# VHH binders against N-acetyl-D-glucosamine kinase (nagk), part 8

Target 1, 319 residues: N-acetyl-D-glucosamine kinase (nagk), of Dictyostelium discoideum (Social amoeba) (q54pm7)
Amino acid sequence: MSKEIFIGIDGGGTKTSTVAVDSNGQELARHTSPCSNYHSVGEDLAKAAINEGIKYVIRKVKETITDDDNKEVTVGSICLGMSGVDREKDKLLVKSWVTELLGESINYSIHNDAIVALSSGTQGKLFGVVIICGTGCISLGFNREGVSGRSGGWGPLLGDYGSGYQIGYDILRHVLKAKDQVGPKTSLTQVLLEKLQLTKEEDLISWAYDPKTQSWQKFAQLSPLAFEQAQLGDEISNLILVDAANALYDLINSVIKKLGLDKEEKFPLVYTGGNIERKGILSDLLSKKIMENYPNAEILNTTCDPSMGAALLALNSKK
Short names: E, the ipSAE of ESMFold2; O, the ipSAE of OpenDDE; V2, 0.75 times the mean of E and O plus 0.25 times the DockQ between their complexes.

## First folded at step 1 (VHH)

Design f3 (framework vhh_ozoralizumab_d1)
Fold by ESMFold2-Fast, scan of step 1:
Structure f3 (fold): chain B 319 residues (1-319), chain A 124 residues (1-124)
Amino acid sequence: as target 1 above (319 residues)
Amino acid sequence: EVQLVESGGGLVQPGGSLRLSCAASGFTFSRYWMYWVRQAPGKGLEWVSEISSSGSTIKYPDSVKGRFTISRDNAKNTLYLQMNSLRPEDTAVYYCAKGYWSGRSLYPTTFDYRGQGTLVTVSS
């Protein structure tokens, strides 16, 4: 009897996490390798990072087998949740790396990282809705027939509604409206200038339009200021977070309707991403609105890391 | 530091052609996917084309497919965009980009770096 393992991979923006589990979902081995987002590091480095993780966990499991007559390890299936893998061409490319290493006969699945985030909250089941709120935002889900639906995730210029980027942008907008006396005063003005080490609102032009430091992440990094100032009673900060909650709700509502989940007795709704996983004003406002409209929603946080979520998907695909 | 310098833009008549170039430095060009994106006046960024590190994988949106051709010369650290059958709606600033893809989006929505751009005006 060979030992059968199931492999999950989380190919994030900065690192790749690989985990192997047994038939009961218990972790046997884990490895961290470099970034496998090939849009950032290229195909050769991305492929090498994935191969490194797979080879490591297989070797590590073999080393733990105490029955010398039965030191064989078989891969029952593998699931990859990858940043930058959203289109069929991306999936075919990553599939070619995996099949080159492990052969065509194994079960495999390749998904974007949003799908693996859902499975991290559902114990490896592709059913329900996930809302991801960090630098960007997206809602994605599956119904019982395996039909998928999504809303959002188009990036800040095309409508990344409720994202950390949008919260950061709204902070800048309201600070400038306060300066122009078009909008009310806000405590965000002082804390924004302090965070950026600026002395006056006019200095925001040089900061915002600096091409050497231009990224949507630098705007999203401002979002904690709205949470802090809202807690201290700033009305503008509260308004920004109410607007964000309403935008996130619209994405979730769209996915629920597309998939007919309103007709389920119960369905999971998984929160992930820094801005809504943290308990606070935004998650409270969002959850209240969801429960008022969909009392059959079960709001969950992720219970394991994304690589484990991928491994549980791999396990469930073979069972 | 990463540097991308676009060139080749200009004024062209409808139905005409232009070839854009992007000179890359400060990173190992041959190991990165490269992109062309554009921004028309008053509009957001629009993805125009992408090319894999080796040049073997290339993709276009329907709006330019059959008219535009992306290519690269890894020995010269240069990215190209051949634009044929140009239309007034192709008028935009064109940017060369070294991108970061987010698995949270179907399209590259942020870039590690993009150049200053080159203006293409399609008008009689």
Scores: ipSAE 0.000, ipTM 0.151, lowest interface PAE 16.3, mean pLDDT 82

Design f4 (framework vhh_8fcz_2)
Fold by ESMFold2-Fast, scan of step 1:
Structure f4 (fold): chain B 319 residues (1-319), chain A 125 residues (1-125)
Amino acid sequence: as target 1 above (319 residues)
Amino acid sequence: QVQLVESGGGLVQPGGSLRLSCAASGFTFSRYAMNWVRQPPGKGLEWVSGISGSGGKTTYADSVEGRFTIIRDNDKKMVYLQMTSLKTEDTAVYYCARGLRYFDWLLSPKYFDYEGQGTQVTVSS
């Protein structure tokens, strides 16, 4: 009689996405609430954002029930994917918010954003490898024994080789090397200055070190220039993307070997992040290197957003 | 639809010469490095030579350097392999191979994404 739902939550850096699915994985309701990264917004606002999403999707599902004799909604399981919640203390804190709202007996899980990204490509299965290439980069995976493995994800200052940040940084460095005549000329010089509305390379100092706009994302936002100029034949842009592909391959190779996935008949390898999903040198070279060394890899893209990936993990925990 | 059609193979005596041709279609030819690779009887694929999209840069396997010359004509969408001082060890099926998209400058035995059907070269007396 009651409608059983499974809830997935993506607690991203800028917003929180909540989705409810039925026992077949069909989406029933979704909601967007403010940021739930409590390291950024504090515990009260983060808890409020999570509670808002849960309450909304339950209410929406209840409204769709036409049986006047039984309008009850039961939450069978809930899964949260959140950045910055890798410590046991952080996981217990977030669990306390959810169990306060839904009860202590709720089937609950919480995972970092990389695990949820893997699930988004594997229809809710924690098996295989994911490579994420956004502002930063990380490779993470699980074997059939449930053992996890990771490579990368240390952040830009500690070496996000292959990331959007690193590609953007390399654009800046190669433009300045060309200015200094210690490196070859590149078409990146003109397009970089145009994008940033600057007149000369010296102006890059003021742009890069501006304390009012200091963020690693501003560097990563330059990465499309390398893809565009590589397509137009710029050798330096091609070099930057080849280096990025090699770095991402090293992360993937490490995870595969740590988990013994090279011995599997087949394993999924999920690509996520704008740069590696983008058609071009980076994805082409990366995929070629992977298939040359691991022909048993099944390269996949994510088929749903992270909140849906979390919901499918919640659903599979009850199957 | 990408197509690479090789021609010019045949039987030649040791010390002889042969010119292989590859006609490309279905892609923007000048945006890709082009390669020649070969497969000797009972062996794996061996990279022979590469040429950049502009034709300004070439590279060769040590076994053929000084004897083979790779050339391209972007207007005709052709790549050629001029072979001289042929040896019995050069006997193989020769394939034209397209480099990776956006890599018109990248000349490497590991960076090609499409191969033609091949043309047989036999060096024998």
Scores: ipSAE 0.000, ipTM 0.169, lowest interface PAE 17.0, mean pLDDT 84

Design f5 (framework vhh_7b2m_4; at its last look DockQ between E and O 0.01; V2 from the best seeds 0.00; counts 0 for: pae E 14.0 > 2, unsure alone 59.8 < 65, placed apart)
Fold by ESMFold2, look of step 2:
Parts: structure tokens; sequence; C-alpha cells
Structure f5 (fold): chain B 319 residues (1-319), chain A 124 residues (1-124)
């Protein structure tokens, strides 16, 4: 009897993780290779990183086979969740690299890495909704017919409400409104100045506009202050988090409606990203609004890493 | 805004040649690459060849040495010269143009410019 395996790949921003599982979903082998985002490292290096992982896990599984009659390893299915891969052309290119190695008869699925986040909360089911809330935010989902939907993810310039960037930006705005006496005083002022090692609000200009430190993460790193001060009773911090929760709800609501998930008896809703994975004020506010409007949503966190999530998707596509 | 129109498909005998054209019209900004793709009956769409604005080309292994992609910037047209055609090359051929991504891995552009496709049939 030949050994059939199912391969999952998570091609993140700095590295590529590859996992092989058996028909029961048990991990057989794992490998880490360099970044495979071909927009960042080019096609040849991205292809090499993906193929390195595939070759390694196949070889590792072959090395564990002791039965002379069952020496063959076959790949039943493979799922790749890749950063920088979302358009049809990206998927076709990555597929061409893998088919060169494994042949055209294998069952392939290739997705943006956000889709694999859904699988990591659903134990390998491409069904339901994921909301990602970190520096930026986006919601994606699938219905039972395999139709996908997306909301958000346009970035701060075009509108990324509910993201860590927007929360951080709102902290700065309210501190300065309080300084100008056009908004209420807030405990955010003291903790912001202490975090940035500044003595007065006017110093925020040089910090915010320093050309050597411009990034979205620069502003997103401030978002924990709103969580802490809201817990201590600050009204402005609570307002910021309520507005963020409503924005995240709007993204989720749009995906639910686009996919008809309101008509399901039950569907998973996976939370991921640093601002909502941990139980806290933002996730509680969002969950309350979700349950009030969609009692059929099952709110979940991820239960495995994305490469295992991809491997479970591969397994389930063959079953 | 870009509109892509394929032409040059048809029926050809095995061993023959065919030239596909992809004419681009409208505003052509932010286009990084143009490529040819094909979808055989009952199979998934696969990449055939691509060419960047700077003229760099790439080919799938199944067509290397037989197909040539080229670009005429004066006519805003990309060509696929197909030689030594085989019955296995029978497919609908599409051209597509890529836009530069403005975001990292999670927030990529969800939109490509695709043509309507042109049928290529290679008879024994």
Amino acid sequence: as target 1 above (319 residues)
Amino acid sequence: EVQLVESGGGLVQAGGSLRLSCAASGSIFSINAVGWYRQAPGKQRVVVASITSGGSTKYSNSVKGRFTISRDNAKNTVYLQMNSLKPEDTAVYYCAADLYSRWGSLFTDEYDYWGQGTQVTVSS
C-alpha cells in the first residue's frame, strides 16, 4: 500500500512553511524555506522556496517507510496559501511551478494567505468568514457552494476603518483636539507622551512627520493605549474602540450578505490578528454586535498554524 | 482603463503554426506585464507565456522552444507565435494584463484585465 500524503504551504512575508499530513490529518513532516512572495523576491527564488519545501517533506516521509511493498509516496492534494497571490494570474503562475514538480493530475488549490487563516479556525473547511484585524483589516469568506466574498483591505489612504492604524491615528487626533480645547480631555494624552518619550503635545508634530520613520506600523503601534485606557474608564478610548468594532462589523456583515450566510443554520466566523485574537474590549464589542444580528455565527479563534490549515484544506478537498 | 482583444485563433493541422494577437486599447497606466494563458476542455487555466514592459519573457515548459511571445509597443499589441503545434495545444487562449500591487500579501489588487479568449484547435 503506497503512502498518500496531503501538503499545505503557508508562504508568509518572510518565510515559507510546508507541512505534510496523513489521511487522518496527523503531521508527518515540516520544513521552513525562504520567502516565496514573488512580488518581493522574484519568480525564480519564490519557485525555489516552494519546491524546496515540497521536496523536503516528500523525502522525509519516504525515509520513514520501512515496508518494501509500500515504498511509494503519492501526493493526493496540495494547498498553497501565498502572500502576494490573489489574482487569477498569480494563482496560475504559482500552479505552473508546482505542476512542473508534481504533475498535472494532482488536486491543487492556491489561495491568498488570508484564506488559509479561515481554514486554521475551521480545521480545514473553506466555509464561513474570517476577519483579520492587525495593522490593516479585511474580511473574506466562502459559502457552501465555494463562492467567495471580500470586504475591506483597501489601506489607510482609501479607507481601512477598524484597523490598528486607524485606532492609532484616532488616538493622536483626540489628544490634539483636547489640547486645542475643541474636544474633551482624555487620559490618552499622558500615556501617549510617556510612550513616545515626549514632554508636551506640540512635540507630536516632529514625531508624526519625521520622514525617517514613516510607516503604517508607526501609527498602529499606538493602538494598545486605547485598549488600556478604555479598561481604566477613559471615555474617548471607549469611543475609539466602539467605532472600530462597528467598522469591523460592517466588513463582516457585507461578506455574510454577499454569500447568503444569514440563511445558514450555522456558519463559522474566525477572528485573527493581534487586536481581536486576544479576548479584550474590541473583540467583546464586536462579538456582542455579531451575536445580536447573527446568532447563527460561531465565533472562533485559530487552532493551528496556517501551514497546517492549508494541509487540512488539501486533505478535505480529496475526501 | 484597459480593454484587451484577442485575435488569430482558429483550426490548424498538427505541426502547423498560428499567431495570436492581443491588442490593448484605452489608458495603459500601471501595467506591469502581459501574458498568454490557456484552458483546455475539462482542465484548469494555465499560464503559457508572459512579457514585461521591459521585454523580459517567461515560458511554461510545455511550450519552450515552440512558442514565442513578443510585444509591439507602437501598436499596443502582444503576440504569441505558436509553432510546431500539437493536438495537446488545443484550448481557449486568453491574454491578461497585470496591475502593480499597492499592498502587501494580504491586501492585493483583486482585479485583472482579461480578454474574452480565442479558440485554438489543433487537428491530427
Scores: ipSAE 0.000, ipTM 0.226, lowest interface PAE 14.0, mean pLDDT 82
Fold by ESMFold2-Fast, scan of step 1:
Structure f5 (fold): chain B 319 residues (1-319), chain A 124 residues (1-124)
Amino acid sequence: as target 1 above (319 residues)
Amino acid sequence: EVQLVESGGGLVQAGGSLRLSCAASGSIFSINAVGWYRQAPGKQRVVVASITSGGSTKYSNSVKGRFTISRDNAKNTVYLQMNSLKPEDTAVYYCAADLYSRWGSLFTDEYDYWGQGTQVTVSS
């Protein structure tokens, strides 16, 4: 018999990860190829990166087949979770590349990377809620009828309340409020200036507006300071994390209500992103608020990387 | 900033076992994933295994079934348990930390911080 495989692809910002699994969800092959975000690298390079990954994992699986009668590999389904793929036209473009290579007889699904984050915590099922809190934040989910819901994810410029970016920005704001004597003193002032190798609060203007180092990530990278100072008893740091937890709760609550998940006996709620995925102050505050309002929520972390989450989704969609 | 310190390397006989440790310090709350890489003499550095802050693991095909990655969150330490060692496992092993990525992408194979490395030598 030919070996049937299921392929998951995670098209991240800088690299593309491709994985092939068997019918039991066991990993058979994996490959990393260059960036497949065509807005960044153009269509030719993005298409080549996706094709490279698919061809590699198929070839690699064929090399492991010991069946003397048939060494053919059949692709049963493929799922792509892609950074920069957020509109229907983007999905159709990427789908056209994959169908050119593999044909239209297999099941295809192409999603924004936030959707495959949910499947990374649910063993490949699109049911429940995910909350993503990294540099930005978003909540999305699916109900039993396959209806989707979303709250947040507008990007840092338009307000990602509860995100690492917003926590970092709140650190800056509270340090400046303390300087102006509009707000109370905070230990964040000393540790912020020390981390950035600055001598006074006025120097933050040059740091923040420096065009050579402008990125949302540089603001988000300040967020650990609030966690560290909150553990040491700084009231302002605790306030920032309470505000973040409340903001993330609002996104989750909105998705739950839109999808009617408050009426479920149980539903999964998947945490992803560096600030909430691990156990810590923010995840504890958020989880307490969730359990007070939705005791039927099953709070989970992801159990695999997004390319594996995509592969499991591909496997489940074929069944 | 994040600092990583590797330990546990050494000389071991083929078929033996060795456990590497990677201790993380500094702004550890910003870490999304920790990975182990290795570089053999005259070869490129290649990935061995990784673990996310949520506990998801990934292994290279050459070590799958022989090596196990785990973490002790109380000690901020990631371990690589290496069993059934082969001479071709001889390399300098590096620990690397990945910070959470930009909006919309939670994982990356680009690591922001690297340790100094620890030598593993497997004799035949």
Scores: ipSAE 0.006, ipTM 0.163, lowest interface PAE 10.8, mean pLDDT 82
Fold by OpenDDE, look of step 2:
Structure f5 (fold): chain B 319 residues (1-319), chain A 124 residues (1-124)
Amino acid sequence: as target 1 above (319 residues)
Amino acid sequence: EVQLVESGGGLVQAGGSLRLSCAASGSIFSINAVGWYRQAPGKQRVVVASITSGGSTKYSNSVKGRFTISRDNAKNTVYLQMNSLKPEDTAVYYCAADLYSRWGSLFTDEYDYWGQGTQVTVSS
């Protein structure tokens, strides 16, 4: 008897996670492979990363089959959540990889990684809204009719307001405003300089514009300072977080309205990302605003990783 | 590159307490989340606790109410306060770090960086 498995893949910006589950949704095997974003690493490496994950989990499952002469594993379905796969061309390319490996008859789905994130909070159901807040931010969702909506996700340069990048950037701006005496003093000044091992505000120029260390993460990593100082009563830090919460709300609100979810008795709103988990000043501010405007929203955190979310989508496609 | 170094492990009697530390070293501390894992002999590595850059914490059911994860950003260190320790808590404890990504990562067993681990032994 062939063991049927379902495979979920989270193709993130830096790594690929692959999970195999059985018909009950129990995890059987997991593997991490390199980046599968072909825009970043090229088609060959991206394909290799996907193949590596799939082959690994299949092999591992086969190894667990002890008594059957025919160690046959059948992939019932595979779901891929991929970063940067928003275009049809991208989807076709990924499809070709999967079908080449698993056959033309394979049941498959390819989604944006944010959709998989939603699934990770909804246990494999594509209904509701997800807000992702990390270095960048994006909100997207599905209504019961299967219509999808999206807001944000333009990247830090184009304005991921409310993101870790934005918070970090705002910290720098306010510290320098204080230096110029065009804004109020803030406790961020001292802690920022300490963190960056700088002695004066003028040195922030060299730090910010250093060609050797240009990244969005460089700014996003500063975001914890706002949280910490806000807790200590720093008004500027609180302002930064309030602005962030408002920006995130706007994204969510846009998606809710686009999808008509305000008419639902209840819909899930999934929080994910380092800065917007259920616990924290930013999440609290956001939640308050959400509850005031959308009492039918059920705020949830993710209960599994994205690859598992994808696996559950794959599983549910057969139910 | 981020390096993680665990410390604070040792032998303790049942009912006792330990505090583990995970010190991060590297060029830039850009951690999205830090997690503590443990692996008992002959068992799989399992998650114990995690904390995000925003301070949000998660715990496994087996340690909830007994363990507390916290972080000191100034010291680039994450702590695991373990109270009311039980023999079943005996394991090698590992620190794991997830770096900031474009959208932020979700909690997973696959982190970007791992420490070497520290032994915790709880005697009856």
Scores: ipSAE 0.000, ipTM 0.226, lowest interface PAE 12.7, mean pLDDT 86
ESMFold2 (binder alone), look of step 2: mean pLDDT 76; pTM 0.773

Design f6 (framework vhh_5c3l_4)
Fold by ESMFold2-Fast, scan of step 1:
Structure f6 (fold): chain B 319 residues (1-319), chain A 125 residues (1-125)
Amino acid sequence: as target 1 above (319 residues)
Amino acid sequence: QVQLQESGGGLVQPGGSLRLSCAASGFTFSSYYMSWVRQAPGKGLEVVSDISSSGRSTTYADSVKGRFTISRDNAKNTLYLQMNSLKPEDTAVYYCARVGYSLWSKPTYYGMDVRGPGTQVTVSS
């Protein structure tokens, strides 16, 4: 008997994760290969990373077959979750790499990171809403008719309200307002300067505008300070997190309304990203506001990594 | 530590040439797209040119196309910008930058995640 497998691929910024599952969703093989983001590493290296992962998991599954009469492995479906592949041109490019390796008739799908994140909380179902709160933020969802909806995710320059970047930026802004005496004093001043090994607020200009280290991630890395100081009773830190919760709620509310999910008896709402996955002030504020307006929302965290979420999408697309 | 260090800037007359170099360390240089970005006095950042990890694909801003050439030497972890037929409007601080994916939601844009300290290019008589 030939073994049918379903392959999921997570094409992240630093590495590519490939996993093969059986018809029951059980993991059979896994591989990590280099970065497959072709905007970062180019098409040759990205294609090689994807091919390496696929070839490895197929070979590993073949090695587990003890029936000497039939050691064939059939790929029933493959799903790729990739950063930066929302455009049809990008999807067709990546599809061409996969079809060169596996043949034109392969059951193929490709989705962005947010869709795969939803699948990682819904056990492979494209139904409901995901909210991602990391360096940036985005809400995305699907209704039962397969219609998709999206809000946010425009990047820090164009306003990622509710993101780790925004929280970090707001910390800097409120510390400088306190320095200028146009805002109240905050315990964020002391802990920010300590974290960055600076002695005075004026040093924040050199830190923030340093072209050698300028990244959105360095601002987002400040966000834990607001959580810590809010727990210690700092009013400004609480204000920052309330504003973040309201901004995230606006994204979620937009997606729910666009998709008519308010009319469902129940729908999943998946939280992902370090700022909202852990129970804390932000997740509590957000969840309270969601449940007040949408008591039919089932708030969930992801239960598997993105490559497994992609594999479960591949499996469910064949059913 | 990830470091990018530019060199080769200076004062040059209109119509002259300069070659900028950028020494990279602390990361796998051959795995990243690289770019040259500039900032003229009182203006925002402008992407001048970018180059793929292998060096096979390059792009240029319309303002410099045909005059500037970007190249890289992955064995030496060095990025170059050959600037010919320089104009007064090319006066700027030039930055070497590593291109990285900045956000999950960006379909085709990857922001610069690291920049060097910059090198001043002044084009005047």
Scores: ipSAE 0.000, ipTM 0.125, lowest interface PAE 19.0, mean pLDDT 82

Design f7 (framework vhh_gefurulimab)
Fold by ESMFold2-Fast, scan of step 1:
Structure f7 (fold): chain B 319 residues (1-319), chain A 124 residues (1-124)
Amino acid sequence: as target 1 above (319 residues)
Amino acid sequence: EVQLVESGGGLVKPGGSLRLSCAASGFTFSKYAAAWFRQAPGKEREFVSAIYSGGRTTYADSVKGRFTISRDNAKNSLYLQMNSLRAEDTAVYYCAAGTLWYHSPLTSTQYDYWGQGTLVTVSS
């Protein structure tokens, strides 16, 4: 019998991570290849990066087989976690690359970052809720019937309340209110200007509206300032994080209700994203509110990286 | 081993003054908010004062203008200067440290670490 492996791939914006696991979920091989976002690097380079990872982990596992009579490796299942592949056309394109390499009969799946993140906290099970708080924010979940539910994830322009983008925007908003004497003074003013190497609040116009550097990440990169200043006792920074916690709770609450998870004896709730994985005021406020309303929620952090979460999904899809 | 140890309690007459101290060990005190709570015999524990890691302070209405909270991060110490003491201030005073949520500095459940307490008696 061939050595059966299960492959997970994380197609991140800057690099691609590929992992192979055995039937017990034990990691056998891992590889990092270049970016596989074909909207950024083009189809040829994206396909090459995915193929590189797959070929590497198969070869590496084959090299570790001590039974000379059976050095074959069989891929039982493969799962890819990728951003920007929500359209059916995009999913079929990536599937064509994988099936060209591994054969048409391969058990293949592709999921967005939120589904893979849930798996990274649940040992590969699609049950429960995930909340992601990064540049944007989204809550997503599955019930025991395999029904999915979602709240948020519309992008910053349409309202990513609770996200790093929104926290960053609120910092700018409150600094300008303090300048106008419409709001109270805040220590955010000094640290914001220092971080951006600006001398006065009026300079924020040129910074914010610069078309050369326009991105949602630009605003989200400010969010650590609110965490630091809140710890130092700044009342405005604490208010920003309270508002963020309330917004994230609303997304989670919506998903729980849609899926009937309030009726479960227990369900996992996975936190991911730098802003809520960071031990501090935001995660503490959110967790307190969740436990007050849903004592049957089991709050978890991810226990592995996204490529391993994808590999465990691949493993569990095979059963 | 995390410890908060209070000292400076004692017997004083109404109108007198006392300074309480709290020595912290086993954790990075400068990163935590710190507070004083008190509990009179047969009553619930009540908030007295808190100081954030950055030095911002808050006080219960019953002690505003009479008590002053301060900290010395180099010495891992918290202080409470109590002036114009009244019989109603008689209580066991507790030192606490933890993360303060914006709307929860007055609740004891917000604090991770607690001392054993020091008795203050205002006699008349």
Scores: ipSAE 0.000, ipTM 0.111, lowest interface PAE 20.3, mean pLDDT 83

Design f8 (framework vhh_ozoralizumab_d1)
Fold by ESMFold2-Fast, scan of step 1:
Structure f8 (fold): chain B 319 residues (1-319), chain A 127 residues (1-127)
Amino acid sequence: as target 1 above (319 residues)
Amino acid sequence: EVQLVESGGGLVQPGGSLRLSCAASGFTFSSYAMYWVRQAPGKGLEWVSEISWSGGSTKYPDSVKGRFTISRDNAKNTLYLQMNSLRPEDTAVYYCARSPYYLGTSRFLDHYGMDVRGQGTLVTVSS
């Protein structure tokens, strides 16, 4: 065949990113199309967005071929990291769209968006552990046998310890404990009220229970206050971040043990999410605990966007 | 104000059927996945069914699979639960619940969360 390509797709909540790479992992073409989460936009629009991206990158690669005798492009493998795709039924549905477009003989893989986050830190290897810490938190991993493991990701209702939500919630809790004189005073009180444009602690009831603005993100948005006040020496803010680091360590530790990664000479551990990527006591304590217990862990950040991570997964699945 | 109001509960004989309804208001109903959850006397909350924002995907635990059917009418802002072949162990207060996630967001926690829950409707399966 004149040109073999490997396609990665990141089907995020707002847009779909598609990238094609060659056998050496070099980017050849990329495209951004609309949202492909079918739960959000419906099957027809999701299918169209994926189709648009695939057709575009194939056409662009074909246009770069200077050999007038053979301008054929073949797809060796395709990997999709999709928001909202957790169930086998969802994976089969998306597979049906791809096989309708490209035929049944292509190498195909589909993962949820959390798995593609791992591959974005490992240069496309589905091995090791990722810890994702944003509004919620989850740890996922794979061992060399292809066995997967997971800890956390249950959402705030069922426990989301170490997350941005939990840090925000703990800020509220400690401010109210200080008001009640059950806990020590904290500089979080003044900065919290200022951020929310409130005049007194009692106003937090109306803010927290306002059904018009009720979301987990609302509480998670408070988490930067703990980092700022901890740097200024607030003991309560330091306590909140220490508790968060310990909770995140528990998730990572669980996945390592489930997968036997403690027996590896080395394994990657990918950090993603604003709070754990932020310089401060959370990431410092977390990394210290990990290295003390698992000196064979190689702590990494993501090095490419998720669509490239997916493309490198597609490439590596063929090798 | 976000509000969910359940109806359709009552006393029914074993083997009988009931259809529950949930009227949603105060939010864009068609943008959210919805759940039915129940609580039997003296027990904790149990997930009963899930439906995607469009109605194109549904999920059930083994305890009700094949007997219960979840559906929605986005034009009427209404969620339904058709319950067939009812058993005494189905006796519970049934709640309508909203997913915390909406259109255009990552859904990796979608199955595990519920944001708003209604006041409930009692279903009693007895002789």
Scores: ipSAE 0.000, ipTM 0.142, lowest interface PAE 16.4, mean pLDDT 81

